# VH-VL binders against Thioredoxin-like protein AAED1, chloroplastic, part 15

Target 1, 196 residues: Thioredoxin-like protein AAED1, chloroplastic, of Arabidopsis thaliana (Mouse-ear cress) (q9zuu2)
Amino acid sequence: AITGASSGAGIGKGTADSLDTVKVLDLRGNEIPISDLWKDRKAVVAFARHFGCVLCRKRAAYLAEKKDVMDASGVALVLIGPGSIDQANTFVEQTKFKGEVYADPNHASYEALEFVSGVSVTFTPKAAMKILESYMEGYRQDWKLSFMKDTVERGGWQQGGILVAGPGKDNISYIRKDKEAGDDPPVEEILKACCA
Short names: E, the ipSAE of ESMFold2; O, the ipSAE of OpenDDE; V2, 0.75 times the mean of E and O plus 0.25 times the DockQ between their complexes.

## First folded at step 4 (VH-VL)

Design d5 (framework fv_navenibart)
Fold by ESMFold2-Fast, scan of step 4:
Structure d5 (fold): chain C 196 residues (1-196), chain A 123 residues (1-123), chain B 107 residues (1-107)
Amino acid sequence: as target 1 above (196 residues)
Amino acid sequence: QVQLVQSGAEVKKPGSSVKVSCKASGYTFTSYWMNWVRQAPGQGLEWIGQIYPGDSYTNYNAKFQGRVTITVDKSTTTAYMELSSLRSEDTAVYFCARDLWFGELSDYYFDYWGQGTTVTVSS
Amino acid sequence: DIQMTQSPSSLSASVGDRVTITCKASQDISNYVAWYQQKPGKAPKFLIYDASNLETGVPDRFSGSGSGTDFTLTISSLQPEDFATYFCQQYDNFPYTFGQGTKLEIK
């Protein structure tokens, strides 16, 4: 069983098999088998909680800082989010992310990789404070809770992860499942997995 | 280049309705909240409501609930604000403004504004 | 509703002056405050978000500070183009609310 961060040539065969039926969408809406992202090249694939996630955007930024190292090693930098193509395009517009971006609106890749999902794992101090402040100040409903509910229904409670895969569809050499929101590995751990 | 272009000035009689448009360009229309804000002559800004164009979900200021309807037309990337049962107190400049979306919390700012639409309610 | 109160409602100043405008929220809103500049006949222009973050393209003579209930907009050295009305806005909770505005006038 793969849990937390794992690495090694033999690790990914069962995981690769579970991804065999998974497709993601490029920014133009074309369906791409996810394993095509690392079929002919090595890829670092970062999975966001959602495209609006500020912590996921910070992760995208620190990975992008190392894109020149990845390029020198023949490694692609890829970000996948569990949202729509429109949300993916907005992410690219807002962040100017230099890697490749794909959308997985049905969360098929997240399910196949068994990424963590749940309110307690996603819970942020900001959300807690807003709910508690609303209650203490006499608000019984917060109109922003409708927004939170819509976010949950769109996969806002989903956690992400990082994998290093390829070249070759069944070659997954590193997998990290995020334990909670903001659970980022040291960038050096990713560089060792992709580029050492 | 992000641009929000609003419809022209309106003069209306009390009891009528007005529908103001806001045409968006230069960004992915369905990924940002669109807000409506008004300003009475010589006064401050008052938030009316917002819509998320991707699914037409709306939030309204309770002060206007029952009189205001915000809608979108995705094919023309246009947002609309319709205000009914107009009174002289509704005389104002009406602005549309874009809001950044960060998923869990829409806790960001109005970064782009339309030029405003003057609505005058008089007999 | 969260009430935002600005002070002063108006002030007169000269080019080169340091100007401070304050904004007080009726309850704790953390740092969820934006500041806008509005010139006569124009739409508001976004200046600052999250109390202290300056929008790209806004001159560095503008700065914001504060958290909780008390917020400040400062212009370190007034320029002729800075004479305008300034508004604070909270986005902590619905409905979004603005201060009444501070009109900055030439002395």
Scores: ipSAE 0.000, ipTM 0.459, lowest interface PAE 11.9, mean pLDDT 78

Design d6 (from d5 with light chain D28S N31S D50A N53S E55Q T56S Y91S D92Y N93S; framework fv_navenibart)
Fold by ESMFold2-Fast, scan of step 4:
Structure d6 (fold): chain C 196 residues (1-196), chain A 123 residues (1-123), chain B 107 residues (1-107)
Amino acid sequence: as target 1 above (196 residues)
Amino acid sequence: QVQLVQSGAEVKKPGSSVKVSCKASGYTFTSYWMNWVRQAPGQGLEWIGQIYPGDSYTNYNAKFQGRVTITVDKSTTTAYMELSSLRSEDTAVYFCARDLWFGELSDYYFDYWGQGTTVTVSS
Amino acid sequence: DIQMTQSPSSLSASVGDRVTITCKASQSISSYVAWYQQKPGKAPKFLIYAASSLQSGVPDRFSGSGSGTDFTLTISSLQPEDFATYFCQQSYSFPYTFGQGTKLEIK
């Protein structure tokens, strides 16, 4: 059972229009229009809560396990976090994530996509259970990164989501907004959206 | 040293409201949830609601929704619980309690408690 | 709401006894259970979280166990200061709910 996902024709135009002015930063600090990530290819774009998030790291890992399927379908795997370039580089170094990573320090993409934010949606009992399970599976949170002043002040309570878009700047075929920390869609739903 | 100090006992008439305070010290007030829990004489504990002082986000037990308001004053590191339309059944000791916060490792348990405020509702 | 039911409601014991208190949830709550001790006229004191994790400063004669719907608090060798009322609490979903309490009395 899947909750909170939208797919098919009709999602894209309004959402794509709201993303027209949004730029993200690559790991070298270059500004890139977010829609360039899917203008010439299809992309699965995972939005992290922040770069230190244990549940976001677990999600990055399970999406990376399907990178071979995505590559076979011509689909890019992208992760965007609401932090700084330095935090993004730390994430890449610590996780060895196989996809592309971009920073959105002002949360412009999160605002345009209307992702949820708030302490109460970060700290639910179900989220706590998923965090404990993630620790049992070997995933760890970067506590220093999670409590850096800029992380807390600029999106420590931000929730993420998943987007499938492209090819074509206005083509958004799937969107799912996380309702709480650890609100993971079945990976099969994502594979249907990108690769079926 | 963490301390939660509550306001003194209150005697109220049915239909009135009461506002109880909880002054926190010895920790970063804005980094921990503050909960309110009550206990009627000889009875068990009943959760009323909670607030995150950093952004004033609240969660309330539906049983009290519409009658309870939880607020904070960050400048004095004080949390408040106001309960309106008081009934005799609201006679209880009201406690504030800090919920331990380790970011996403929080287990939602109450590690420090105020001493309690007795509220008596009588005609 | 998740109902937490404690058993027994009261228990008489002697110093040195092994005491067990049970707590049953109306639905599965994984391990999201805390235990508190309350002495007359005092605020509750936190003992155990995540069903089995002992809070720093709490004597090791206290232990917790269980998962799903059935949870147990054990005091392996009762001391005079342990006579109190004990409460379980679930932290799985809102609203947070407590058991009705188990009063531990001198035999």
Scores: ipSAE 0.000, ipTM 0.449, lowest interface PAE 13.1, mean pLDDT 78

Design d7 (framework fv_falbikitug)
Fold by ESMFold2-Fast, scan of step 4:
Structure d7 (fold): chain C 196 residues (1-196), chain A 125 residues (1-125), chain B 113 residues (1-113)
Amino acid sequence: as target 1 above (196 residues)
Amino acid sequence: QVQLQESGGGLVKPGGSLRLSCAASGFTFSNAWMHWVRQAPGKGLEWVGQIKSKTDYGTTYYAESVKGRFTISRDDSKNTLYLQMNSLKTEDTAVYYCARDLWFGELSDYYFDYWGQGTMVTVSS
Amino acid sequence: DIVMTQTPLSSPVTLGQPASISCRSSQSLVHSDGNTYLNWLQQRPGQPPRLLIYKISNRFSGVPDRFSGSGAGTDFTLKISRVEAEDVGVYYCMQATQFPPYTFGQGTKLEIK
């Protein structure tokens, strides 16, 4: 009975159906159906704007801080970015992120979930303030990765989200679509969806 | 493993031209920002210029002392960095080094991490 | 442009004794990203420069533990806890916070007496 919807996103069969044809890449380049990430277990799946995103790295950090709670509930922590396998490996090396990381270079999962995209939602006054606050807290943007042609051409303006799904391919219990860069839900909302 | 090797130095008269090369091996050259740094005999280090990776648009920057006379370029298919030096002056006499720069953000901010052996350029009559 | 000033310019030292080199910048080296891009380089006689330390205090791969860096803002120090014969050479600080240009100190010559 724990459900979440943000930005008018529906939860249920339609969302699960749209993901049926979506595949992501593990760090070794193997293609896996995205629904396999939650087929036999519950998963919290965070979607980054790109692997260099300072606000996405901050989100990965606060979710990782609660990994012990997730582990106690049998819940996997997963991060997906809309970049290459090389960029995903760089992210893991730089952040030492303790969850699982997957690459979606063609943005198929972002399109299926109808995540927001555009310059105006990336450069809002709220996003600018959150970026400044993140710098003050010690989080850093990978400027090289952020302004790589690959990142810009393949959705440098793409927004992310958070999904809680499984066990079971059709079982999506929570979805949050980011409205702008740095639009983070309270971590307690995510913990209720996965772990209560 | 990582290796940089300069070539093309020599004796040239004032007003002349030379083209230096820096051959790279042991890493993905196309991902690296590359520098030219020089050292006059018995003197300290002076930065000459930089070229960013193709992914970062291949933008070039130059020290004021060489701007308009020197041009940096790269050929990623040959893993080679170039310095075209025109209108050479006696004060350009130096050992010229190429150096690698890998910028990945918080954990891999290695400015000038590997250097070549250098090639001597002498500008004299 | 940021000017880098090293002290001393020459440092004769006895084998096994410590050595310390100071570097001062004309402006703060704190970048807008919060990092301080202060590097130390070693140049042995007849050899190219070698990176020793990056971002104030981080030792580069293969650099012995006897080398350490410290400092903040405009004042930085390179320390060698026990000088060995192979440490003879010129040491440079450099900044990569504001470019172009990247700038270097004038160098400190470390000699065994």
Scores: ipSAE 0.000, ipTM 0.443, lowest interface PAE 15.3, mean pLDDT 76

## First folded at step 5 (VH-VL; framework fv_utomilumab)

Design e1 (from a16 with heavy chain D107Y; at its last look DockQ between E and O 0.03; V2 from the best seeds 0.00; counts 0 for: pae E 16.8 > 2, grease 20.7 > 18.9, SAP .561 > .496, placed apart)
Fold by OpenDDE, look of step 5:
Structure e1 (fold): chain C 196 residues (1-196), chain A 123 residues (1-123), chain B 108 residues (1-108)
Amino acid sequence: as target 1 above (196 residues)
Amino acid sequence: EVQLVQSGAEVKKPGESLRISCKGSGYSFSTYWISWVRQMPGKGLEWMGKIYPGDSYTNYSPSFQGQVTISADKSISTAYLQWSSLKASDTAMYYCARHLWFGELSYYYFDYWGQGTLVTVSS
Amino acid sequence: SYELTQPPSVSVSPGQTASITCSGDNIGDQYAHWYQQKPGQSPVLVIYQDKNRPSGIPERFSGSNSGNTATLTISGTQAMDEADYYCATYTGFGSLAVFGGGTKLTVL
């Protein structure tokens, strides 16, 4: 059963079924069915806008800060980005993210989960302020990744979200789709969903 | 109106220290990057480094790393370029320029420039 | 180090089209920007993100970027367009800006 534990939009059975056909790439280039990421374990899955995104990096950071809590609960921390394997590796190298990282170069998972996309949802006054705040807090965007033409053309305006799922392919207990860039839920909400 | 106003021309001797300034006005100084660019006489533009005044985060070109210091005082909307010991080869025009990294909006081009500060180093 | 290569000089007759190239490894994967500098003046942005014109820049200025070459094109070149032109891009992990060597455009 798919349940929503957040104020965000849930996913229907059709969406869950569509995920069964979605594959992502690990850092070594192996294809992994996305549902296998939470088949035998519970996982917090963060979907990034792209691997260079400053707000995504901030999100990754605050989730990583709670990895000990997740580990204690047997919950995996996973990040998925819409870029290439190389971009994913660059992200890990730059951020030292200690969770699992996967690339979705075809945006198949984003499409399946029906994450929003568009300029208007990327550049809002609120998002702008959050970007500025992130810089003030010491986070930086990777502009090489961000402004690669392929990234901009394919996914520059793609939004992400947060999923809590497993154990079990169909056991999605939490889904929050970002309405705009930087639409982060309180970390406590995620912890409640994954680890309470 | 956005303006970058740089300090006046400097005439120095080798071995002397120097700090030149770039004052921004007409915008939120702390939220825009400031870069310094060198132009030796009759030569091209050379990017030296940049600073984010909000937190003083700084990057240098490898060619200028350790050769100069870039700093900023956001309270007075001013960025600085300084030498501890000038060389004759430091004789050049120095420009400050503004740019902003804002999400996927590439403001990492230099949209506003200072008028330049001429630094002459001679014995 | 990453380098951008420009021809040192380009000459054009008034009314003709001037093309200034900027070559760099896979520069087409990045955005190129162009600056105009007249004698005794500060550089002025004339093209950003390969092909966009800032407000106040004449429509005769255009840009393209593909493969290893970015190009600034000035159609209907005027005497006032005589200047040095510099291409620029960010490289590394977004931490470095790089200028080309500059091109002197002479309007004959």
Scores: ipSAE 0.020, ipTM 0.606, lowest interface PAE 6.5, mean pLDDT 88
Fold by ESMFold2, look of step 5:
Structure e1 (fold): chain C 196 residues (1-196), chain A 123 residues (1-123), chain B 108 residues (1-108)
Amino acid sequence: as target 1 above (196 residues)
Amino acid sequence: EVQLVQSGAEVKKPGESLRISCKGSGYSFSTYWISWVRQMPGKGLEWMGKIYPGDSYTNYSPSFQGQVTISADKSISTAYLQWSSLKASDTAMYYCARHLWFGELSYYYFDYWGQGTLVTVSS
Amino acid sequence: SYELTQPPSVSVSPGQTASITCSGDNIGDQYAHWYQQKPGQSPVLVIYQDKNRPSGIPERFSGSNSGNTATLTISGTQAMDEADYYCATYTGFGSLAVFGGGTKLTVL
């Protein structure tokens, strides 16, 4: 069912329709319809800026800290990044992320969900503060991944978001479109959407 | 002028709930961290945790995780410290303090402090 | 579990130099900050980032930080400097702030 989301973008049948032809890649390179990720279970789906992003790595970690709560509620934790399956596999190796990881090399899900893009929303004082805090907590930007050609060409200025959906391919109950780099919602907002 | 104005003193019984407030003015409230600091009678300063009001991101001292809730309402420039069930050991002065926002990576200090809120918990 | 250790008290005569130490593992790799608290008052920042004075803090206040020790130095100590002094830093790469136990400065 559709619910009002805090600070996120609109929710509705139009959003689900925009996703109906979107596919993502699993870590072995198989195409998966994106709606399969939540057709049979509810899922929290985090959309990264790119696989080398320190802020996205921190977001992945803070969501993973709540994986036991999600598991107890039958909710899957999923991360989608704009890039190749090689970049996705590197992310998993470097971060040990406990959720599922998928690649969207063509940005099809980002375009369908109309996530924000731009230089002015990538380089903000808030993002700088979050990057510093993340480095001080031991998270690191992967500069090789960050400057790989397809990362730069496909969305060096791309922002992400968070989606809660399922069970059922049309059941999108929460979407949050990041307004700028590092625009994380409180984790409790996500838990309320998925697990309350 | 930067100011942090805290809510008034509280006298409570064990088991009662409480929320105290810290209202910031004279600066961009949503872009500076607010920390809460406890000072037990006759004791030193103890950092409890902090919130970034821009996105409500919080960090807690391990000593206080699960004991209090830190929140903010940036629309009214106010941060909160909240207990669901007070204990006599919560008797203390509680300060809010502002962290200077980034001028350069890796720097944090408390440049402005609230006046303090005395919380007394006794049966 | 990161700890900052300060002496519980320091006594000096008026006009003398007071030194208040703050011991922490590798504190010289981080910034140390110092706060003054007079009885019944909120803390006031007197030194930030090891050695800098905020506007309005007298030049007799200075600081240093290297190795495992940060030091607050008050030269020409006056009766009005009698207060509790706290050092502070951060740990967890900036996510957690830490205070020292405090030092009561007495001016006899």
Scores: ipSAE 0.000, ipTM 0.430, lowest interface PAE 16.8, mean pLDDT 81
ESMFold2 (binder alone), look of step 5: mean pLDDT 91; pTM 0.942

Design e2 (from a16 with heavy chain S30T T31R L105F, light chain Q49E K51S N52K; at its last look DockQ between E and O 0.04; V2 from the best seeds 0.00; counts 0 for: pae E 15.8 > 2, placed apart)
Fold by OpenDDE, look of step 5:
Structure e2 (fold): chain C 196 residues (1-196), chain A 123 residues (1-123), chain B 108 residues (1-108)
Amino acid sequence: as target 1 above (196 residues)
Amino acid sequence: EVQLVQSGAEVKKPGESLRISCKGSGYSFTRYWISWVRQMPGKGLEWMGKIYPGDSYTNYSPSFQGQVTISADKSISTAYLQWSSLKASDTAMYYCARHLWFGEFSDYYFDYWGQGTLVTVSS
Amino acid sequence: SYELTQPPSVSVSPGQTASITCSGDNIGDQYAHWYQQKPGQSPVLVIYEDSKRPSGIPERFSGSNSGNTATLTISGTQAMDEADYYCATYTGFGSLAVFGGGTKLTVL
């Protein structure tokens, strides 16, 4: 059974069922059913817009800062991004993200979760400000990583979100879909969902 | 086969309005940006602006902002560049070019180009 | 405004290596692309993402980009390579396309 999202955003049964067929790639290129990521454990799963995205990197950072709390609660921190295994590895090398990282080159998980996509949700004044703030805070976007052909062909307008799920494949307790680029939830909201 | 076919050469007088077109074929027109590029006689390439046909989002170079209008009709896979009032200085070759999706405030390389439309404005 | 600077002209003898530079502040942090334009023709993409060749472009074309300079290199230059070459990148976090001034390559 799928538990309602604390943010008011939930996924329908159809969406949950669709996740059973979705696979992502680990850093070694192994196909992993996405639901296996939280089958036997609780997991916080952050979905990035792309691996070079400065906003995504900031999100990854503030989640990583709470990894100790997650670890204490037996909760795994996971990041999924659209792109190749190489891009995922580069992301890890650049950010030193301590959670698990997976690549979704086909955007299958993003489609299954029905994350928002579009130019209008990417090019917003708010998003621009968030980008500037991120830069002021020392985060940087890797444009070359972000704008690789394979990633661009799928579109750079894909938004991400946060999922808290498990243990159990169908145990989705929290889902927040970003409405626009930089639409980060308070970290406390995530902690409440995963670790309270 | 991907093709961008532009409308024919134009001869106009100052003050006249003009709209030239760029029709895409052989690909999903709504999933690629279309840029317009000006090349004055004997000069280099100048990016004018772009449109995403999927939702008609437009972006202009500061030099061309307010000087031209870029639009698209996705039902016929066509992008447009138009002037409300032409000037002699608008005499140039105009190219449309395709480029891929992009993320945050980004563009990509132009992989296909139209054949160009020559616009001549003279009294 | 962000500008890309190219030499106005470069000359090479057939069989020699031609190098065309494109200078811009920290251009190495972004992708540079190169276009070839022959007289009376539309520009053609010859190098994208600093060093990648589109299908149909000869192997003698190569590119690099680091620091403040992107470079298009044509090894074993042929007469047919005589053209104008433009570098391009994007500024304003990629929202604006910028072309270099162009370089006329003459094969002597």
Scores: ipSAE 0.024, ipTM 0.661, lowest interface PAE 3.6, mean pLDDT 89
Fold by ESMFold2, look of step 5:
Structure e2 (fold): chain C 196 residues (1-196), chain A 123 residues (1-123), chain B 108 residues (1-108)
Amino acid sequence: as target 1 above (196 residues)
Amino acid sequence: EVQLVQSGAEVKKPGESLRISCKGSGYSFTRYWISWVRQMPGKGLEWMGKIYPGDSYTNYSPSFQGQVTISADKSISTAYLQWSSLKASDTAMYYCARHLWFGEFSDYYFDYWGQGTLVTVSS
Amino acid sequence: SYELTQPPSVSVSPGQTASITCSGDNIGDQYAHWYQQKPGQSPVLVIYEDSKRPSGIPERFSGSNSGNTATLTISGTQAMDEADYYCATYTGFGSLAVFGGGTKLTVL
């Protein structure tokens, strides 16, 4: 319910206004207005909890498996993580993620989108089972990135979400705010929003 | 009882080759990185490079790349630092130190150090 | 290349608090570690990951790291704490280690 349960033009106009001044960093250190990521093209934008999160790494891999479908529909795959450019580059090197990656060291996009945060939504039995499942599939938490100082200071309890937007700065057609760590939608729900 | 025991002091002339050693005991040698650290007389610590003895992956400080060779023989739990041609400026104390591997691109710290090997290069 | 700057020396009276600084650009975004070296001896780890003490290190040793400065603090300084102290960090996603120039702590 708090995630874009209804798709349609204009449902995120107040949300789009909140993003007007938000900038993220590309891997080269350039500041990019976040709305530029979908101004001229549709994009699926995944917001990670942090760059060391095993559950976020698994989600990134599942979305990347659908990159060919997104490319065929003219849709970009984007990941934004809270942290430094160095942390973002470590994520790319470790995961080989095929989409675009941006850093949000100030959590500005997370604040503007009002993503959930809290200890009680980070450490749940469901998240614990998904972490175990992810480990059995070969994914690993990077504990040093997870406990790196800026990750902890900016909210190690930060949750993420998924946004589908564009073309057009105000055209947000889908937003899903994770209720707890590992709260994955079916990938087909995302494909319906971006690529149907 | 973690120990790093280094080979004894060396007195050499410029142009000579040298290999010094660092033998680890009391722990799983192949699970820890070994770094080499130089300390010139009256000066501070300088990191030279490191090796993961499990697969011999090696990484060097830019200041020492191509000037020394770091190697290991995991069958005898020993790491090596080697010069093909010593210079007088190589006169220093050389320490080995271990750190736990947390994966590539991770920070780390040196929890155990060898006793040091004094290398003197003079004519 | 990344540089860490320490004062060359710090002097304190026994029982007072000693503070040794380590300056580096954005060092607060990285972990800082501290090593003690007494004359004729190998370095010994006294603080790791900004503020953690290894087993056997007295509780009077503490550390902090924020902004451009990491600090080693010794409360109730004792004569046996007289030594050289080196800060260290890592850069290049952990591939490169860096030491500060060292600080001689004198207890008078």
Scores: ipSAE 0.000, ipTM 0.438, lowest interface PAE 15.8, mean pLDDT 82
ESMFold2 (binder alone), look of step 5: mean pLDDT 91; pTM 0.938

